# Ledger of designs, part 20: VH-VL binders against Large ribosomal subunit protein mL46 (mrpl17)

Target 1, 243 residues: Large ribosomal subunit protein mL46 (mrpl17), of Schizosaccharomyces pombe (o94398)
Amino acid sequence: IQSSKPLSNSTPLKGCSVGTILIRSPILTRQPSEFEKSIYKYNAELWNELSDPLPAEFYFKKGSVGEKDWQERQKTLKGKESPFETIFGKERKEMESNKLLDSATHLQSRVTEADTKNDERSTLRSLDKSLYLLVKKSKSSGWQFPNTPVTSSEKALHLLCQDLLKNILDENSLTWLVARHPLALLKTEQEKTFLLRARLLNGLDVPNLQNVYDWVWCTYDELKNKLSPSSWDSVKNILSDRL
Short names: E, the ipSAE of ESMFold2; O, the ipSAE of OpenDDE; V2, 0.75 times the mean of E and O plus 0.25 times the DockQ between their complexes.

## First folded at step 7 (VH-VL; framework fv_zilovertamab)

Design z10 (from z2 with heavy chain Y59W; at its last look DockQ between E and O 0.67; V2 from the best seeds 0.64)
Fold by ESMFold2, look of step 7:
Structure z10 (fold): chain C 243 residues (1-243), chain A 121 residues (1-121), chain B 107 residues (1-107)
Amino acid sequence: as target 1 above (243 residues)
Amino acid sequence: QVQLQESGPGLVKPSQTLSLTCTVSGYTFTDYYIHWVRQAPGQGLEWMGWINPSGSYTWYNQKFKDRLTISKDTSKNQVVLTMTNMDPVDTATYYCARDTSEFWSGYFDYWGHGTLVTVSS
Amino acid sequence: DIVMTQTPLSLPVTPGEPASISCRASQDVSSYLAWYQQKPGQAPRLLIYDASNRATGIPPRFSGSGYGTDFTLTINNIESEDAAYYFCQQYDSYPYTFGEGTKVEIK
């Protein structure tokens, strides 16, 4: 449980920056891998062998709380392949979905116009995966997570991160910092960059970025090709293609 | 042959909205970025912004961001510049210019002939 | 904003002789520098991109050099049609900015 305080309130750090790992969470539940399918199948077989349905009257008094819980559990199982898959998929969707999304979002195709055009500037690409924002500060610079210098010790890092996001996103964009403390530190001989994690809450609204030279929304696998080797090594274990 | 032609009013009153149209021909309209650049009388060139090939993304010089809109009409092969709250200092020749395809570059291989816009009461 | 400073602002030339125009950026722009020619009352014409590459259809007498902050346009064997204004432009950082121009005149 670490404080969100800046590194030094009274002394600005030379060569210190704050940056944001901004994530567009998946809008679709991904298809399970063959390994995940086998785990679900094994658990379903084990669950059926251990949990044969019994008449509720035999084990519970009529109208008891235990009877209601048992009946609701049985209804949950009948409509679905596995309780584990149901809970797992539902929690991911609820935690990572934008609650401003329309009801029709549940009917979205897995392949969008942005996927067919390979539009890397669109947040509608790869709806079943997390997308991470990378930017360029100039034509000659490399791809980086968005960042800004820390020029004053008066402002906490998470507030600087909020200002950064307001500066580069359009007025209609909404973000949420996951935590007020840094997730990672990118360090060179000349500069330290503290990275905070944030989520984009735009749903299907594609942001048009400002105050950057260019931007791209990358999957986890694409980050390796865009980032410097040192930056990739610093974040690869913290991030995944699902988060 | 690649051609760009600006059109619009030559005279605008202060506080009114300017609308300029760039009509393009001689190339596939949806393959290229289009930029707007202006030149005040006796002054240098000033870059205003761009719109990407599909028209889905724009970028504006911060000097104009609250007043400037660039849009595309692909059915007419036209790019439209709209600038609100015109002031006499906005008197200039306005050019549209073509960037490269496949890779956004930032330099312009074809320019329109420009249209002079005078802002006076 | 990156300020682009051109020298000289006026350059009288004699046909058949070389001429050079300097462009200095206030910040490093790598090689992302273009040169344009503009005749009075006409639109600009691209001459050089990426500091040293001639645009399509530009005569070999035009050449560019430089990197970082200091750039030069050289016109070898000046012709009378080369009388025009010449501008540099950086495209490394937003906003893109242009030099004030150099007026090349036949003397």
Scores: ipSAE 0.526, ipTM 0.799, lowest interface PAE 1.8, mean pLDDT 78
Fold by OpenDDE, look of step 7:
Structure z10 (fold): chain C 243 residues (1-243), chain A 121 residues (1-121), chain B 107 residues (1-107)
Amino acid sequence: as target 1 above (243 residues)
Amino acid sequence: QVQLQESGPGLVKPSQTLSLTCTVSGYTFTDYYIHWVRQAPGQGLEWMGWINPSGSYTWYNQKFKDRLTISKDTSKNQVVLTMTNMDPVDTATYYCARDTSEFWSGYFDYWGHGTLVTVSS
Amino acid sequence: DIVMTQTPLSLPVTPGEPASISCRASQDVSSYLAWYQQKPGQAPRLLIYDASNRATGIPPRFSGSGYGTDFTLTINNIESEDAAYYFCQQYDSYPYTFGEGTKVEIK
């Protein structure tokens, strides 16, 4: 029974801060690459060509409203000349296939109003990527992860982090600490900041932050431009575009 | 010419709610932050809060956080200040002011004329 | 809150002489300081921003200096029309805070 020596060095962590990497997870799936889109299109076309549709009579009673509706829909679809027909038919099929893909999946624009307005304060931007919260404590201060000085050595870091989040976020914002232990340490000449990872659970609700000068929700790529080089170097390998 | 004009009741009873309107003209209303500042008679200036150009975000002085609401009506080019539970200590000239920059500067280039609000029974 | 302290609170000045008003911040506000002029019954008018930049339409006789915690507004060759209250404002941190104001009076 090796007596774990109590880490007695209660040296008041003078000059230490606790911070949080608060993450809004992606809400949407990753956009397919152009290659993936092309494969999908190819496969869709292949399936359409290989699909020997059962006779309409299998699905619809002859003369039924359903058959008529289906026939009308097929009239709009049958304009798809077989890929083996004339060179001129390929361009039309591509246009029609794009229209069918566009018509079938009224895929709501993956671009939100926040994206169009470049509202960096919104959690509703860049829905296919992770967002990371950065704050300014003052106008003269740089962008940084939310943090607070460790004033008491008696309170656990994760509790301080919870208090920090409660102080910065509105009452409606739900957060979850992923771990009780820091995942990163930011070292500046004057200060050490222990960073804990947290997730925003209600990413669709845009939080109005308080007790900061300003805030931004940044993608992974945007973090590089906002953070100090030292801060970025400390977190670049821990964070990703989709967490 | 850029103009801001405050309007509202000049007299409010204690415990009642104050509603002030800032009407803006002479520029694109949706491009600038609007701030509220008040000045008690013979006293200094006190910043109350701001609303962003879109009206989506507000920031309040903590002193007023529980009582103050700032909203924007884009269709009317108006910003509305609402403050509940008025007290005689809230007697002041209330100003709306435009932030100098569309990107938020923190200082104010244009001010309304101000409206005096007296809280008295 | 950052406290802005102005000195003096009252400044009698003879026309043609320079006037100097000091503003001290309780914390470092970098260059994020503005000066306003307010005449009786009027709204404040922006004079200086970012500690030393003159606002549009402000006469060259007005100048601002300072950085960090200590700032100065200087009015060279003071004119009768310069009789007013002058306020400093920090905008480095919320809440924005103003000085108490300095009353400049023409002798």
Scores: ipSAE 0.739, ipTM 0.883, lowest interface PAE 0.6, mean pLDDT 86
ESMFold2 (binder alone), look of step 7: mean pLDDT 90; pTM 0.920

Design z6 (from z2 with heavy chain S105E; at its last look DockQ between E and O 0.64; V2 from the best seeds 0.00; counts 0 for: pae E 2.4 > 2)
Fold by ESMFold2, look of step 7:
Structure z6 (fold): chain C 243 residues (1-243), chain A 121 residues (1-121), chain B 107 residues (1-107)
Amino acid sequence: as target 1 above (243 residues)
Amino acid sequence: QVQLQESGPGLVKPSQTLSLTCTVSGYTFTDYYIHWVRQAPGQGLEWMGWINPSGSYTYYNQKFKDRLTISKDTSKNQVVLTMTNMDPVDTATYYCARDTSEFWEGYFDYWGHGTLVTVSS
Amino acid sequence: DIVMTQTPLSLPVTPGEPASISCRASQDVSSYLAWYQQKPGQAPRLLIYDASNRATGIPPRFSGSGYGTDFTLTINNIESEDAAYYFCQQYDSYPYTFGEGTKVEIK
C-alpha cells in the first residue's frame, strides 16, 4: 500500500471511449486456370447444344417422330420462324446470361471497378489486402477508428462496441468481434479510447454507412497518412501481422 | 452556364409518392455532388440529402430517411428525388443544388429555380 | 441537430449605411458556415463560404466574419437591391442546418 500516492480509483467515465478496428479481410482471388476456363466454356457450349438438337433428335429416335412426317410439318412452317426457335431463343439467352453471371460472381476479380475509380468508400477495393474502417464525426474532425463514449460502467466494452457497429452499419449481423477484450489503447491528455478488433462477415456486401460524416476503407499503408502520429504509433505494430 | 432545373407534379395527394427530377447542364454531371433542399412557404430552408457524383452513395437527413430516395440517371443527366407517404406538412418548394466542387464541401454554388409541390386532397 | 439562431429576424436599413446580421451555432462548427441571399420568388444565392470568403461575383460590400459558434454577415453601403432574406448554413455536421432567416428591408 503506497501511503504517499493518491488513489486513482475515481477516474471519470466521461473521458473514456470504446472504438473498433473493423477489418475487411483479404479476399483471396486467383486467375481461373485454363482448365477452369475450359469447364465454363464447355458448360456454355453444352447448353447451346441441348437447345439446338431438337430436330436432329427426331431424326434418330425410334418410335418418336417419322422423318416424312417431320419434313411435311417443316414445309408448313416456312412463312415465319417456328414457335420452337422463338421459345428456345429466349430461354437459351436467359440460361447463358445466368451461367456467365454465376461464373463471374464465383471468381473474384483481382482488380475491381472500385480499384480503377480509386473508390476509397468501397470494400471492393484492394481485394488482396486488409482494409480498415476510418470515419469522420464531422467535416472538421480528423480520421479516427469508429468510437463512442463510455457513459456507464454497467455495460461491457464489447457490448458498447456492438452497439457502435450497429449504429454505423444499421445491422448487427454484419460483423464479428474477434475477442471481447481491447486490442489497443489510444490516449490523449484528456481521453482514452479502448480499441477492440472486429471483422466483416461479408466484405463484398457492406451497406452505405450511417451516422458518420464520411468514411474510408484504408489499407495498412494508408493508415499512416490518415491517423494522427500518436494513434498510428499505438496500432502499427499490432496490425502489421495482418497485412 | 451551369444550370439545374427541377420538374415534377405541382400537386400530390396525401399518402402518395412524390417524384421530382433535377436536370443539369453546363458542367460534367459525374463530377459533382447534388443535394436536395426544400423550403415551406414563408419558412426557412431544410436540407434533405445528397447523392455523390457516380450515384453509388447517398446520405439522407434522418428526418426523411425511411421515405426518401435519391438516384441518378447519368444517361439523361438527371437526379431523381422520390419521397413516399406525402403529408400536407411536406408542402414546399423543392430545390436541387450543386455542391461547390468535386471534393464535396457542403455548401452550394448553383441552385435550381425550384418547383412548388402542394400536398392536399 | 445543430441549431442556427439568427438575429435580428427583421432588419430595416437605410441606403448607404452598414448593416449586420448575427448567426449563432449551438455547437462549434469551426469555419464551416455559409451565407445566402434569397430574393422573393427566387432561389438562394451564395454570398459567403467558409465564414469569410466571398463567392464569385459577390460585391465587396458583403463580408463575413466569425469562427466556432458566432458569425456575422456585414453589408456595407446598403443598396436597394440588397432588400432580401439572408440565411446562414452550417456544414460541419449532419444534418446541415440553416438559420431562420433575416428579412432586410429598405426603410
Scores: ipSAE 0.481, ipTM 0.781, lowest interface PAE 2.4, mean pLDDT 77
Fold by OpenDDE, look of step 7:
Structure z6 (fold): chain C 243 residues (1-243), chain A 121 residues (1-121), chain B 107 residues (1-107)
Amino acid sequence: as target 1 above (243 residues)
Amino acid sequence: QVQLQESGPGLVKPSQTLSLTCTVSGYTFTDYYIHWVRQAPGQGLEWMGWINPSGSYTYYNQKFKDRLTISKDTSKNQVVLTMTNMDPVDTATYYCARDTSEFWEGYFDYWGHGTLVTVSS
Amino acid sequence: DIVMTQTPLSLPVTPGEPASISCRASQDVSSYLAWYQQKPGQAPRLLIYDASNRATGIPPRFSGSGYGTDFTLTINNIESEDAAYYFCQQYDSYPYTFGEGTKVEIK
């Protein structure tokens, strides 16, 4: 059992920073592709055509209030035209099936107010994608992952990261460090930044950031446009559209 | 013409809460950041914070973070500054100022006339 | 916080002469510096933004220069109406900070 000597390289990590990749996970399911939509539609139509509804008499006594109510509802739902009705009836059924699908699935618009207003500061944008927090330390600085200089070698990186998150996020924001170890290293000519992964647990509560000049919540695709090429190259393989 | 006007009590007792209102006119209220700046008598200018055009985001000078709240009433074209636990050291002329751009430039093209707030027992 | 230091704090000037006010930032603020004029009992007026750009309606006799940490406001051919306090402001980082102000007095 060779006692691995603790790498006591206590060299003060002069010029090192600790940062965080803070992620808001997707809140909504992925939008189906056009192909998936078409398959779904096809399957729905197939099931509708294959479904031989039991006679109304099975469910309702003839002349009952329930039958009348059902009949009235069927009038509004434009009743299942018999699969045997003629070629002209199929086109109407497709239009009606689309309306029924549209009416039944009042699918709340997946588009949020933040999306419409292009509010990049909001965690409520792009609900079907992961969002990554970028900050500016100053107006003259570029977009970067939140980071802080390592001032003491005595404090663990994950603790420094926690302090960083606490410093920039409001009190209502809940974060979780996925791991205590860095997942990436950003090397610039002047500085090394160790990045830890964190998740925002309350993504529905939009945090108001402090102690930064500005912030944006970026999708994976948007990161490429905001980050420096060197930073992007360091993280592009570690991050994805949905984490 | 772009106009900003501060209004509020000219006198506040120690430990009480200050409430100031900035009324804005002459432009689309929802397009610009509004900043608060104060100036103690015979002293320099001190930036306090801002509110974004929608009122959804605020930023505070850390010096005032625990005491300062900035809010916006879009229906009235007003920005409200609330500051708790006032002290005589908080005696100053308070200004609201418009950021030059809807995209947040950081310098101020239009200022209110300012309102003097005296904190005294 | 970035400290803005103005020099001089008081500047007596003869009409027709140029006046120069220096502003030094404790850190590099790039070109993100503004100059304001404040007359007694009035709100500040924007003179210069982005270190060297004149605000709308500002006379050509006002000019700004500098980058990084050292900035200068120059008033050419000073007029009696230019008697005021002048402040520099950095807006590169929070909190925004102002210089102490320079009192320009007409002799």
Scores: ipSAE 0.816, ipTM 0.915, lowest interface PAE 0.6, mean pLDDT 86
ESMFold2 (binder alone), look of step 7: mean pLDDT 90; pTM 0.918

Design z7 (at its last look DockQ between E and O 0.01; V2 from the best seeds 0.00; counts 0 for: pae E 20.2 > 2, placed apart)
Fold by ESMFold2, look of step 7:
Structure z7 (fold): chain C 243 residues (1-243), chain A 123 residues (1-123), chain B 107 residues (1-107)
Amino acid sequence: as target 1 above (243 residues)
Amino acid sequence: QVQLQESGPGLVKPSQTLSLTCTVSGYTFTDYYIHWVRQAPGQGLEWMGWINPSGSYTYYNQKFKDRLTISKDTSKNQVVLTMTNMDPVDTATYYCARDLGSSEYWSGYFDYWGHGTLVTVSS
Amino acid sequence: DIVMTQTPLSLPVTPGEPASISCRASQDVSSYLAWYQQKPGQAPRLLIYDASNRATGIPPRFSGSGYGTDFTLTINNIESEDAAYYFCQQYDSYPYTFGEGTKVEIK
């Protein structure tokens, strides 16, 4: 549906792309120590007490358009239900129901067939670590986060990311875009790529990707060996999966 | 020695479903990707898609993705192509072909081809 | 889709003489180009992969060259048994695409 005038003052970004850091979260595969159990309980209580969004510096480089828009949205959301309240509320309920983590008789570690075969295309590999999706656009292209060009000022970056993920994942994959603003910016000579963070909600259902030449699910440590040095330097401090 | 042989019906009616079987013989067949390629009479070759050694991953040419399925039965050393809603323009010789790549990756070119099977789509 | 254009479409040859076939891609395919030979009633045979590497069992008289968009197959001491169809294939980008073929025939 075309409008007769632009609804925003945003201009198209020449030579710009939007991409997604898609994460398969780890699954607990070892018995937690008593110290780790106390940390989990502390983190669950901290999550239960979070009522405000994280500061913009956590998500954005200073001075970006995304930072300004995010700050204005947070001011508008005061006293209203926010995406973070819904997110932390669900994770808080999951943390509060982690009674099985407090009982060593119910926890076991697992090594999967994907680990034995080193199947880097499977989301079942390295269940105890975060996995990050990288793709190739062609045989000759390098590994990169999934991305698509920004072709119109009328479509928001987060909607482009949703379309991107729908295009490359199979129909059974469920994803959640954590926030509607960029996490990072990748710069190549005359190109800029804004990266948004997303999570794969059903990581036990191994996706068969489409519309990419090849893909891999990498641990944090493996990203260094796949990404270009400049791309790695841009994300290494932001993507730590350590708590 | 690696050998590939396609088998299936020579005649299919319009709108029906085609099923072709590629039977692989030899010692290394379970360690490689298998592709399907077709050639209409008097025309060039057209790549259709591939399946990986375990059969857990496939990729289809976008032209066929809504009606093409490639599957693998490693116990019978067979790769099966299924194509729904056949049309007279689908009349072609269908080949299965082995990718030279290893069990961990594909290369994109084909070192062994089957002899091909002609499929005619006609009332 | 990357269009692969072969020239010539028909190539009469004299045994003992060199022959060459051109293949041009509509987009840069790096070195990811293969050449095949197909005789009537037979399956295709891989000759060259990655633009210039001979496949196993292929005689040295076959050679390939090129990079990016312009590729050539050369047959240096053509023999009567080389009469066949020859075609190129790119495998840099999906979908993989083939040239229309060149019929090589003995004069």
Scores: ipSAE 0.666, ipTM 0.861, lowest interface PAE 1.2, mean pLDDT 77
Fold by OpenDDE, look of step 7:
Structure z7 (fold): chain C 243 residues (1-243), chain A 123 residues (1-123), chain B 107 residues (1-107)
Amino acid sequence: as target 1 above (243 residues)
Amino acid sequence: QVQLQESGPGLVKPSQTLSLTCTVSGYTFTDYYIHWVRQAPGQGLEWMGWINPSGSYTYYNQKFKDRLTISKDTSKNQVVLTMTNMDPVDTATYYCARDLGSSEYWSGYFDYWGHGTLVTVSS
Amino acid sequence: DIVMTQTPLSLPVTPGEPASISCRASQDVSSYLAWYQQKPGQAPRLLIYDASNRATGIPPRFSGSGYGTDFTLTINNIESEDAAYYFCQQYDSYPYTFGEGTKVEIK
């Protein structure tokens, strides 16, 4: 039972900040690539073709009593018109199946109003990707992860991070710290920022941020364009398009 | 011509709620941020907050955060300021002002102002 | 909050002379400073934005300079119509803050 000596060093961590990587998780499944769509279509067609009944000629000799009986039975069986009778019938069935697929899958547009308006301040954009919160402290400042100076060594970093989130998010926003330990360290010439990972639990409720100059919810790819090169290099291997 | 006009009660009793309306004309209402600024008699200007063009986002001066609400009615081209628990210290001329930025990004400075409306808080 | 300090608070000027008003910010606001003119009974009018850019319709006799914490509004060849209050405003950080105002009076 090794008594972990309480790190009593009360030295105010001058020049240290605590920040958060706040993530809105994907809400929708990933869209299949065009290649994946084509494979799916191909496979569907292949299965459909393989499931097609063999021509009647395979089972019955043309003009045989058996063929006639089968034809009569098929008339009584409100059965599936043989897809093979007219090239036009297959196209109709494909069109009907596509119409049925189109009618059944009123696939709600995966594109939201926030996407169409390019509202980068909304958590309702890019629903198939993870979003990361960046903020500006001032107009002159660059985009950065939300952060606050460590003013007291007495308060744990995760608690400071919780306070930070409470300070910048509205009362209706629910967040969860994934871990109590920092995930990354941002080092600048003047400051060290410990970043903790958090998740936004109610991503459908768009938060109105406070106590920041501006904010954006960025995809992984967009982070590279907004963050400083040093900040990006520190987080690029820790983050992904879908977390 | 761009015009902003404030309207509301000129007199409010202490502890009552102030409601002011800013009516906007002469430009596309959904393209600009609207700010509220007040000026006490003989005093400087005090920024209160803004609302974005769609009305989806607001920002308040922390001084007024608990009392101030800014909303937008796009159908009427109106922005409404609501302030609760009025006090004599809140006696001021209230201005709505247009931000010279875009629909996506505000500038932080104001190119057009309303004429202002004087609100007196008195028993 | 960023405190904006204007000097002087009162500036008597003779027509034809230049007037200079200083605005100091309590912290660096880069170039994010505006100047307004306010005449009695009127709303403020934007004069300068981004420290040095004249707003539309503003006469060339008005000029702004400065960066960081120290800013200056200069009115060359003062006219009688320039009698007004002048305010600086920072918009680098929330809340936006204004100077106390400078009263320019024509002698």
Scores: ipSAE 0.855, ipTM 0.941, lowest interface PAE 0.5, mean pLDDT 87
ESMFold2 (binder alone), look of step 7: mean pLDDT 90; pTM 0.915
ESMFold2, look of step 9: ipSAE 0.000; ipTM 0.388
ESMFold2 (binder alone), look of step 9: mean pLDDT 89; pTM 0.913
OpenDDE, look of step 9: ipSAE 0.851; ipTM 0.941

